# VH-VL binders against NAD kinase (nadK): the designs that were tried, part 7

Target 1, 268 residues: NAD kinase (nadK), of Syntrophomonas wolfei subsp. wolfei (q0aze0)
Amino acid sequence: MKIILVNNRFKENTEKKAQEIAGQLSALNVEVIIDNGLDEPYAGTVDFIMVLGGDGTMLRAARRYGQRAIPVLGVNMGTVGFLSNIEINELAEYLPLILREEYSLEARMMLEVAVFQQQSLLTRVFCLNELLLRSNSPRMLSFALEISGQKLEPYRGDGLIVSTTTGSTAYSLSAGGPIADPQLDAFIVTPVASHIINKRPLVVSPEREISLHLLEEREAIIGIDGQIKMDFGAENRVLIKRAPHPLLMVNLKAKPFFTSIDRSLQRQ

## First folded at step 4 (VH-VL; framework fv_bermekimab)

Design S49 (from Bb2 with heavy chain R108K)
Fold by ESMFold2-Fast, scan of step 4:
Structure S49 (fold): chain C 268 residues (1-268), chain A 123 residues (1-123), chain B 107 residues (1-107)
Amino acid sequence: as target 1 above (268 residues)
Amino acid sequence: QVQLVESGGGVVQPGRSLRLSCTASGFTFSSYGMHWVRQAPGKGLEWVAVISYDGSNKYYAESVKGRFTISRDNSKNILFLQMDSLRLEDTAVYYCARSPKYYWGSGKYFDYWGQGTLVTFSS
Amino acid sequence: DIQMTQSPSSVSASVGDRVTITCRASQGISSWLAWYQQKPGKAPKLLIYAASSLQSGVPSRFSGSGSGSDFTLTISSLQPEDFATYYCQQANSFPYTFGGGTKVEHK
């Protein structure tokens, strides 16, 4: 068995813990690769991915490895989050189940984001939570939204979020979007500070293609999972569709989504 | 064969700026994190900065934070160190260095180093 | 920051001698330690990584040991080409830090 340990090099304590876990796994004859964010994604074949850290580290792992149909386990290191399944102090207890493949998998949809300059592809990225289009200046944006060839009336405002159901509790929630069951596959399209009062969040089929472009020259950015930022201008177009493969999340421990989110929303 | 070649060092006046370059060959530069390490004349080694493979993450030693900027151009296989507000204590040979991809048991060490480029001050 | 204290700062030795250099971290760093050799006017050369793993091409007379906070580099039988300055480096956390160096000199 070959496992990738994904951690964040730029957070203290994660390297030492990754080394300790790698030592434990190696003693059990497991081959270990550590991906700490400094190097490009590991290109070899692996059987399992263990993410050590919070939701941010899981988002990076999903972008790097989510399209490979490999089981991914989130191991939280003390920070509460929605994407981890077990705590680090529980790992020793669950490790035998991991090695015997005694767990269930939950499929989570991902976005495929393609950014073009005219007809030339500039970049193609995958993400678990959302794409954000927003103004990078005090001036509001004027932009076009097209859903599966249907051209909507122009938008005016600070921007737009296109989110997965997993991302419904992230940036989309802050912008007024609905909370969605992560077991559902859907795009959630949430306006950011729309100038037009009748612009509401949309919930659309994941089979649809969403296209965005600016109607006038403005300073804007595209944000991916709150971690990647790229400039977006009037010569750019972004195409968003469902990624070919879902992220396969490992369930070792029951984590009730609805009671967790309800409790979180009641806290002041 | 892996090679790292630094350039851009020289004699500078305090308060001025200088940009160092490191040209990489013999490996897939865009796949690796890269570092700058310096050594003052007759003194020990001091780690300066690191940049991730795609340039999205950077970290600096406290002594240079806010004055130095690490960057890279993966299309040309070049690593840069932009040094602003230079001080006499920045006098050193500057090495670019590669750390190996991924790991278990090896930690982050520097498996290949350039020959170094000297930054010194006039007058 | 993790402080790396290296001792001795210099050692006088003859060819054939056993040379031992120690390195102490101010915090536990597991096995996240490397050793380098530097000759005058040249870049450092990696000798040992992960506290005890010998880099390819490095002679077997070099060995590393230790874990946690105390580490040792040993040269079992010093050769003429081994007169150099040696540095330890912790790789546990940013910023990476080096020991002050140990100069191995002729008696």
Scores: ipSAE 0.427, ipTM 0.734, lowest interface PAE 3.1, mean pLDDT 88

Design S51 (from Bb2 with heavy chain Y109G)
Fold by ESMFold2-Fast, scan of step 4:
Structure S51 (fold): chain C 268 residues (1-268), chain A 123 residues (1-123), chain B 107 residues (1-107)
Amino acid sequence: as target 1 above (268 residues)
Amino acid sequence: QVQLVESGGGVVQPGRSLRLSCTASGFTFSSYGMHWVRQAPGKGLEWVAVISYDGSNKYYAESVKGRFTISRDNSKNILFLQMDSLRLEDTAVYYCARSPKYYWGSGRGFDYWGQGTLVTFSS
Amino acid sequence: DIQMTQSPSSVSASVGDRVTITCRASQGISSWLAWYQQKPGKAPKLLIYAASSLQSGVPSRFSGSGSGSDFTLTISSLQPEDFATYYCQQANSFPYTFGGGTKVEHK
């Protein structure tokens, strides 16, 4: 068995814990590859991915490995979040189940984001939460949104979010988007501070293609999962589709989404 | 639009130090990993060092480890290479090059390079 | 460190010729390989990434193939501007390493 341990390169205690876990797994005849984010993603075949950290570390792991159809387990190291399944102090209890493959998998949709300059593809990126188009200046953006070739009336405002259902509790929520069951496949399209009063969040089929481009030359950026930032100008176009493969998240213990979000949102 | 401009090269004596700079423009510098690659006169390319987008992680080729230090100033969009204990074998044109951070899940090479700055020895 | 062996070291060719350059990694690197073109006095220019993906703006006569440890760059019909030195580079793990280069020269 070969396992990748993904850890947060910006937290020293995760390096120490990754080494400890690697030693434990090696003692059980498991080959371990440590990915701290600096190198290119490991290119070899692996059987399992263990993510040590919070939601940010899981988003990086999903971007790097999510399209390979490999089970991914989120192990929380003290950061509050929605994407981990077990706590680090529970790992020893669950290791035998992992090694015997005694767990269930939850499929989470991902976005495929293709950025073009004029007619040429610049890059293709996968992400778990969302793409954010936003102004990088005090001026509002004027931009075009197309859904499966249907051109909507122009948008004017600070930007737009195209989110997965998993991303419904991230930036989309802050911009007024709905909370969605992460087991549903759908795009959530949420305007950011729209100047046009009747622009509302849209929930659309994951089979649709979403296209964005600027109608005026402005300073804008595209953000991916809050971790990747790209300059975006009037010569650029972005195309968003559902990714070919979902992220396969390991479920070792019950972590009910709705009870967790309800507690987070309740008022006392 | 994207530009990388190296400076700081010149003629040095063995055993001394030199600091190279690479000024970036036309992109969000603080979002990209940066590399130094060198080429000795008439020879091939040799990878030297990398620094992560926030400066927290670094890696060096064995030939320069312990002598060279890579660093960056994201507020000024400048990449540095501090070269200590210089040897004749360090004679080369030094290029800075950008990692395509926004393309995850592929081993993309360096899409933009500077023009290079020459480090030579008086002899 | 992963050693990259490139062959041939030089090739003499005429405009219109098919040119093939090979690159071998000392260990498996999947498809994490890039190809560069360098003209005298200039910085290298990325041609191919991920073994077979053509960089934007690069003519379609350039193509890359291979996976694992054996890779090939092909120029289907050599043009006058293609006389240059070509390098492969593995992007699987640090330290990154380059092949020794192949100089494509006039016959």
Scores: ipSAE 0.000, ipTM 0.388, lowest interface PAE 16.9, mean pLDDT 85

Design S52 (from Bb2 with light chain S30D)
Fold by ESMFold2-Fast, scan of step 4:
Structure S52 (fold): chain C 268 residues (1-268), chain A 123 residues (1-123), chain B 107 residues (1-107)
Amino acid sequence: as target 1 above (268 residues)
Amino acid sequence: QVQLVESGGGVVQPGRSLRLSCTASGFTFSSYGMHWVRQAPGKGLEWVAVISYDGSNKYYAESVKGRFTISRDNSKNILFLQMDSLRLEDTAVYYCARSPKYYWGSGRYFDYWGQGTLVTFSS
Amino acid sequence: DIQMTQSPSSVSASVGDRVTITCRASQGIDSWLAWYQQKPGKAPKLLIYAASSLQSGVPSRFSGSGSGSDFTLTISSLQPEDFATYYCQQANSFPYTFGGGTKVEHK
């Protein structure tokens, strides 16, 4: 068996734990690859991905490896979040189940984001939470939203979020979007500081294609999961659709989503 | 085969800014984390900053934090160090360095270095 | 920050001598230590990583040992090309820090 341990080299406590766990796994004849965020994604085949950290580390793992149909386990290192399944102090208890493949998988949809300059593809990225289009200056954006060939009235405001249901508790929530059951597949389209009073979040089928482009030349940014930023101008177009594969999240124990989000809203 | 070439050093005045560049060749630049390390004349080595392969993660030494910005252009295989509010104590040869990937302890050591570029002050 | 103390600051040696350089960390760094060689006017060259692993292409006369806080670089039989300054580097945590250097010079 070959496992990738995903952690954050920029956080000392997660790096030390990754090394300790890698040593334990090697003693059990498991081959270990450490992905600490510094280098390009590991290109070889692996059997399992263990993410040591908070939601941010899980989002990076999902972007790097989520399309490979490999089980991904989130192990919480003490950061409040929604994407981990077990705590680090529980890992020893669950490790035999991991090695025997005695766990269930929960599929979480991902976004495929393709950014074009005129007719040319500039980049294609995947993400678990959301794409954000936002102004990079005090000036509001004017932009076009098209859903499966249906052209909506122009948007005016600071931007727009296209989110998965997993992302419903992330930036979309902060912008006024609904909380969605992560077991549902849907896009959530949430305006950011719209200057048009009656623009509401939309919940649309994940089979739809969403496109965005600027109607005026402005300084704008496309953001992916709050971790990747790229410049976006009037010559650019972005196409968003459901990614070919969902992220396969490992469930070793029940985690009560609704009580967790309810508690988070009270205290976080 | 692996080559790193720094440029942009020179004589500056205190309080001014300077931008260093490092051009990489002989490897897939966009796949590796990159570092800046400096050495004051007649002194030892001081690690300055690191940037991840895609530019999304960065870390700085406290002596330069808030004044220096590390960045990269993967389409051109160039690493940058923007140095603002320069001080006399920033006088050094600045080295561009690569860390190996996916090795046990990846990102921790410097397997290839450039020749260095000197940053000094006019009196 | 982790402070790295090298000793000696300089050592005078002859070709064929055994040279030992010591590095001490202000806190435990496990085996996350590297040794570099720097010749005048040149960039540093990686010799040893992970405290004791020899970098590819480096002669076998170089060896490293130690763990925790105390580390040693040994050159078993000094050659003319080995007269240089040697630096240790801790790789345990950011910011990475280097020792003050040890100059190996002619007797």
Scores: ipSAE 0.429, ipTM 0.720, lowest interface PAE 2.6, mean pLDDT 89

Design S53 (from Bb2 with light chain S31Y)
Fold by ESMFold2-Fast, scan of step 4:
Structure S53 (fold): chain C 268 residues (1-268), chain A 123 residues (1-123), chain B 107 residues (1-107)
Amino acid sequence: as target 1 above (268 residues)
Amino acid sequence: QVQLVESGGGVVQPGRSLRLSCTASGFTFSSYGMHWVRQAPGKGLEWVAVISYDGSNKYYAESVKGRFTISRDNSKNILFLQMDSLRLEDTAVYYCARSPKYYWGSGRYFDYWGQGTLVTFSS
Amino acid sequence: DIQMTQSPSSVSASVGDRVTITCRASQGISYWLAWYQQKPGKAPKLLIYAASSLQSGVPSRFSGSGSGSDFTLTISSLQPEDFATYYCQQANSFPYTFGGGTKVEHK
């Protein structure tokens, strides 16, 4: 068995624990590849991905490896999040189940994002939570939204979020989007500070293609999972669709989604 | 063959700035994390900074944090170290170094080093 | 920061001698330790990584051992090209730190 252990080299506490875990896995005849964010993603085949860290590390793992249809387990280091399944102090208890492949999988939809300059493809990336289009200046954006070739009336405001259901509790929630059951496959389209009174979030089929472009030259950016930023101008167009493969998340321990989000919403 | 060539060293006054560069050839520069390591004359090695393959993540030794900035231009295969508020303690030969990838100790060791560029001070 | 204490600071040796250099970490670093060779006026060269793995192209007379906090580099039969300064490096956590160096010089 070959496992990728994903951590963040730039967060010291997770790196020390990742090295200890890697040693333990090697002692059990598991081949370990460490992806600490320093190098390009590992290109070889692997059987399992173990993510040591918070939700941010899981988002990075999903972008790098989510399209390979490999089981991904989130192991929490003490920071509360939605994408981890077990705590680090529970790993020893669950490790035999992992090695025997005795766990269930939950499929989470991902976005495929393609950014064009005129007719030329500039980049193609995948993400688990959302794409954000936003102004990079105090000036509002004017932009066009198309859903499966159907042109909507122009949007005016600070931007737009196109989210997965997994991403419904991330930036889309902060912008007024609905909470969605992650077991559902859907796009959530949430306006950011729209100047058009009552532009509402849309929940659409994941089979739809969503297209965005600017109607006026403005300083704007495209954000991916809150971690990648790209300049976006009037010569650019972005196309968003369902990614070919979902992220396969490992469930070793029951973690009720509705109870977790309800507690989060009660923060004061 | 893998080659790293540093430049930009010289004589500088305390408090001034200097930018070092390291030109890489013989490998896919954009796929590797890169490091700066320095060595004061007649002294041992001191690790200075690291930058991830895409430039999105960086880490610095405490002695240089807030004064030095590591960056890279993957289109030109160049690694940079911008050194601000230079002190006499920064006197050293500065090496750029590559860490290997695709084995489970990736990012931890320095398999290729440049020839080094000297940074010294005068009053 | 993890402190690396290297001993001895220098050793006088003749060709054919067995040379041992030790390195101690201030905390456990598993096997995340490398050894480098540096000749005057040259950049360091990686000899051994992961405490005991010989880098490609390095002669078999070089060997490394140890785990946890105590590590040793051994040169089984010193050759003329081996007179140099040797450094250990911990690779366990940032910032990476080096030992003070051991100069292997002519008797």
Scores: ipSAE 0.377, ipTM 0.697, lowest interface PAE 2.9, mean pLDDT 89

Design S54 (from Bb2 with light chain W32Y)
Fold by ESMFold2-Fast, scan of step 4:
Structure S54 (fold): chain C 268 residues (1-268), chain A 123 residues (1-123), chain B 107 residues (1-107)
Amino acid sequence: as target 1 above (268 residues)
Amino acid sequence: QVQLVESGGGVVQPGRSLRLSCTASGFTFSSYGMHWVRQAPGKGLEWVAVISYDGSNKYYAESVKGRFTISRDNSKNILFLQMDSLRLEDTAVYYCARSPKYYWGSGRYFDYWGQGTLVTFSS
Amino acid sequence: DIQMTQSPSSVSASVGDRVTITCRASQGISSYLAWYQQKPGKAPKLLIYAASSLQSGVPSRFSGSGSGSDFTLTISSLQPEDFATYYCQQANSFPYTFGGGTKVEHK
């Protein structure tokens, strides 16, 4: 068995715990690859991905490896979040189950984001939470939204979020979007500070394609999961669709979504 | 054959800006994290900054944070160090360095270095 | 920041001698330590990584040992090309830090 340990050198120093876990796994004849975010994603075959950290580290792992149909386990290290399944102090208890492949998997949809300049593909990225289109200046954006070729009336405002159901509790919620059951596959399209009072969030079939482009020359950016930024101008177009593969999240213990989000929303 | 070639050093005035470049060849540049390390004349080595393979993550030594910006152009195989608000204490030979990838030692050690480019200050 | 203290600052030796250089970290760094060789006017060259692993192409007379806070580089039989300055580097956490260097010079 070959496992990738994902941690973050740049924001959260989890090296000591990754080292301890790698030692334990090696003693059990497991091959360990460390992904600390410095190098491109590991290209070899692996059987399991263990993410050590918070939700941010899980988002990075999902972008790097989510399309490979490999089980991904979130192990929380201090920062409470929604994407981890177990705490670090529980790992020793669950490790035998991991090695015997005795766990269930929950599929979480992902977005495929393709950015074009005119007719040329500039980049293709995947994400678990959302794409954010926003102004990078005090000026309001004017932009076009198309859903499966249907052109909506122009948008005017600070931007737009296209979110997965998993991302419904992230930026989309802060911008006024609904809380969605992450077991549903859907896009949630949430305006950011729209000048048109009745522009409401949309819940859209995951089989549809969403296209965005600017109607005026403005400084704008595309944000991916709050971690990647790309310049976006009037010559650019972005196409968003459901990614070919969902992220396969490992369930070793029950973590009920609805009671967790209900408690979270009532805390200060 | 792995090669790293720095350029852009020279004699500058305090408070000015300078941009260093490092041209890489002989390996897949876009796959590796890259570092800048400097050495003041007659002194030891000082680590300056690192940039991830795709440019999305960076870390800086405290002495240069807010003044220096590390960046890369993977289409041209070039690493940059933009140095703003230069101080006399920044006098050094600046080395471009590569770290090994993927495995337990990923990003930790410097397996290939350039020849260095000298940054000094006029009287 | 993790401080790396290297000793001695210089050592006089003859070809064939055994040379030992030590490096002490102000905090535990496990085995995340490298050793580099630098000749005048040249860039450093990686000799040892992960405290004891010999870099490809480096002669077997070089060896590293230690873990935690105390580390040693040994040259078992000094050769003419080994007269140089040697640096240790901790790679446990950012920012990476180097020792002050040890100059190995002719007796």
Scores: ipSAE 0.387, ipTM 0.709, lowest interface PAE 2.9, mean pLDDT 89

Design S55 (from Bb2 with light chain A50Y)
Fold by ESMFold2-Fast, scan of step 4:
Structure S55 (fold): chain C 268 residues (1-268), chain A 123 residues (1-123), chain B 107 residues (1-107)
Amino acid sequence: as target 1 above (268 residues)
Amino acid sequence: QVQLVESGGGVVQPGRSLRLSCTASGFTFSSYGMHWVRQAPGKGLEWVAVISYDGSNKYYAESVKGRFTISRDNSKNILFLQMDSLRLEDTAVYYCARSPKYYWGSGRYFDYWGQGTLVTFSS
Amino acid sequence: DIQMTQSPSSVSASVGDRVTITCRASQGISSWLAWYQQKPGKAPKLLIYYASSLQSGVPSRFSGSGSGSDFTLTISSLQPEDFATYYCQQANSFPYTFGGGTKVEHK
């Protein structure tokens, strides 16, 4: 068995814990690859991915490995989050179940994002939560949204979020989007500070293609999962589709989504 | 086979800016984290900054934080160090360095270095 | 930041001598320590990584030992090409830090 441990090299406690876990797994005859975010994603075949950290580390793991149909387990390192299944201090008791493959999997849809300059593909990335189009200056954006070739009336505002159902509790929620059951596959399209009063969040089929482009030259940015930023100008177009494969998340421990969200919101 | 070549050093005045470049060949540059390490004349080594393979993660030594910016252009195999608000204590030979990938060696030590480029100040 | 204290700052030696260089970390760094050799006008060269692992192509007269906070580089029988400055580097956490260096010079 070969496992990738995904952590963040730039967080000392997480790196130390990854080394300790790697030693424990090696003693059990498990081959371990450590992906700490510094190097390109591991290109070889693996059987399991263990993510050590908060939601941010899980989002990076999903972008790097989510399209490979490999089980991914989120192990929380003490931060509040929605994407981890067990706590680090519980890992020792669940490790035998992991090694015997005694767990269930939950499929989570991902986005495929393609950014073009005219007819040329500049980049293609995958993400678990969302794409954010936003202004990078005090000036409001004017932009066009098309859904499967249907052209909507122009948007004016600070930007737009195209989210998965998993991402419904991330930036989309902060911008006024709905909380979605992660068992559903859907795009959630949420305006950011729209000047047009009737622009509401949209929930659309995951079979649709969504495209965005600027109607005026403005300083704008495309953000992916809050971690990748790309300049976006009037010569650019972005195309968003459902990714070919969902992320396969490991469930070792019952984690009731709706009661967890409800408690979190009551404290806010 | 692996080659790193720094350029852009020279004589500069305090408070000005300078951009260093490091051109990589003989390996898949876009797959590796890259570092800058400097050495003042007659002094020891000082680690300056690191950048992840895709440029999404960076870390800086406290002495240069807020003044220096590390970046890369993977399409051209070039690593950059933008040096703003230069001070006399920034006088050094600047080396770019590669760290090995994955598991036990990942990002932790410097298996290949460039020849260095000198940054100094005129009086 | 983790401080690396290297001793001695210089050592005078003859060909065939055993040379020992010490490096102390201000806190525990496990085995995340590397040793480098630097000749005048040249970039450093990696000799030892993970405290005791010999880098490919490096002569077996070089060896490293230690763990935690105390580390040693040993050259068992000094050769003419070994006159150089040696540096330790902790690789436990950012920022990475180097020792002050030890110059191995002719007697």
Scores: ipSAE 0.442, ipTM 0.720, lowest interface PAE 2.4, mean pLDDT 89

Design S58 (from Bb2 with light chain A91Y)
Fold by ESMFold2-Fast, scan of step 4:
Structure S58 (fold): chain C 268 residues (1-268), chain A 123 residues (1-123), chain B 107 residues (1-107)
Amino acid sequence: as target 1 above (268 residues)
Amino acid sequence: QVQLVESGGGVVQPGRSLRLSCTASGFTFSSYGMHWVRQAPGKGLEWVAVISYDGSNKYYAESVKGRFTISRDNSKNILFLQMDSLRLEDTAVYYCARSPKYYWGSGRYFDYWGQGTLVTFSS
Amino acid sequence: DIQMTQSPSSVSASVGDRVTITCRASQGISSWLAWYQQKPGKAPKLLIYAASSLQSGVPSRFSGSGSGSDFTLTISSLQPEDFATYYCQQYNSFPYTFGGGTKVEHK
């Protein structure tokens, strides 16, 4: 058995814990690959991915490995979040279940984002939460949204979010989008500070293809999961569709989504 | 054959800027995290900065944070260190170093080093 | 930060001598320690990683031992080309830190 252990080296306690866990797994004849984000994703065969950290580390793991149909377990290191299943101090208790494959899997949809310069593909990335198109200056954007060949009336505002249901509690929520059951597959399209007052969030089939481009020269950026940032100009186009594979998240214990989000909203 | 060759060192005035370069050959540069390590004349080694394989993650020693910027150009196999607001304490030979990837354990040691480039100050 | 204390700062030795250099970490670092050799005017060269694993091409007279917080580099029979400064480096925790160095000099 071969496990990738994903951590954030620049959070000091996660580096030490990753090493301790790697030692424990090695003693059980498990091969361990450490992915701390410094190197490109490991290209070899892997049986399981263990993510040590908060939601940000899980988002990175999902972008790097989410399309490989490998079980991914989120292990929380002390920061509360929605993408971890167990706490670090519980890992020793659950290790035997992991090694015996005694757990269930939850499929979470992902986005495939393709950025073009005219007809040329510049970048293709996958993400778990969302793509954000945003103005990078005080000027509002004017942009076109097309859903499966259907051209909508132009948008004017600070930007737009195209989110998965998992991402419904991230940037989309802050922009006024709905809270979605992460077990559902759907795109949530949420305007950011729209000047057109009747532009509302849309919930659309995950089989739809969404495209975006600017109608005027403006300084804009594309953001992916709040972690990747790209310049976006009038000569660029973004194509968003459902990724070929969902992220397979490991469930070792029940986590009640709706009561957790409700409690979080009352504390904010 | 792995090779790392630094350039851009020289004599500068305090408060000025200098950019160091490191050209890599003999391996897939875009697959590796890269580091800068410095050594003041007659002193020991001090780690300075790291950049991830794709340039998305960067970290610095406290002594240079806010003044130095690490970057890379994977199309040209070049690693850079932009040094702003230089101080006399920055006098050192600066080494470009590679860390190995994908091994048991979470840390990085340096398997290949460049020859170094000297940064010094006019009196 | 993990502090690496290296001793002695210098040692005088003759060809054929057994030389030992010690490195102590301020916190436990398991086996995540490397040793480097640096000759005057040259870049450091990796000798040992993971406390005891000999780097390819390094002579077998070099050996490393230890775990936790105390580590030793041993040169079993010093050769003329071994007169150099030696550094330990921990890679258990970020930021990576080096020992102060040990200079192996002619007696």
Scores: ipSAE 0.305, ipTM 0.692, lowest interface PAE 4.1, mean pLDDT 88

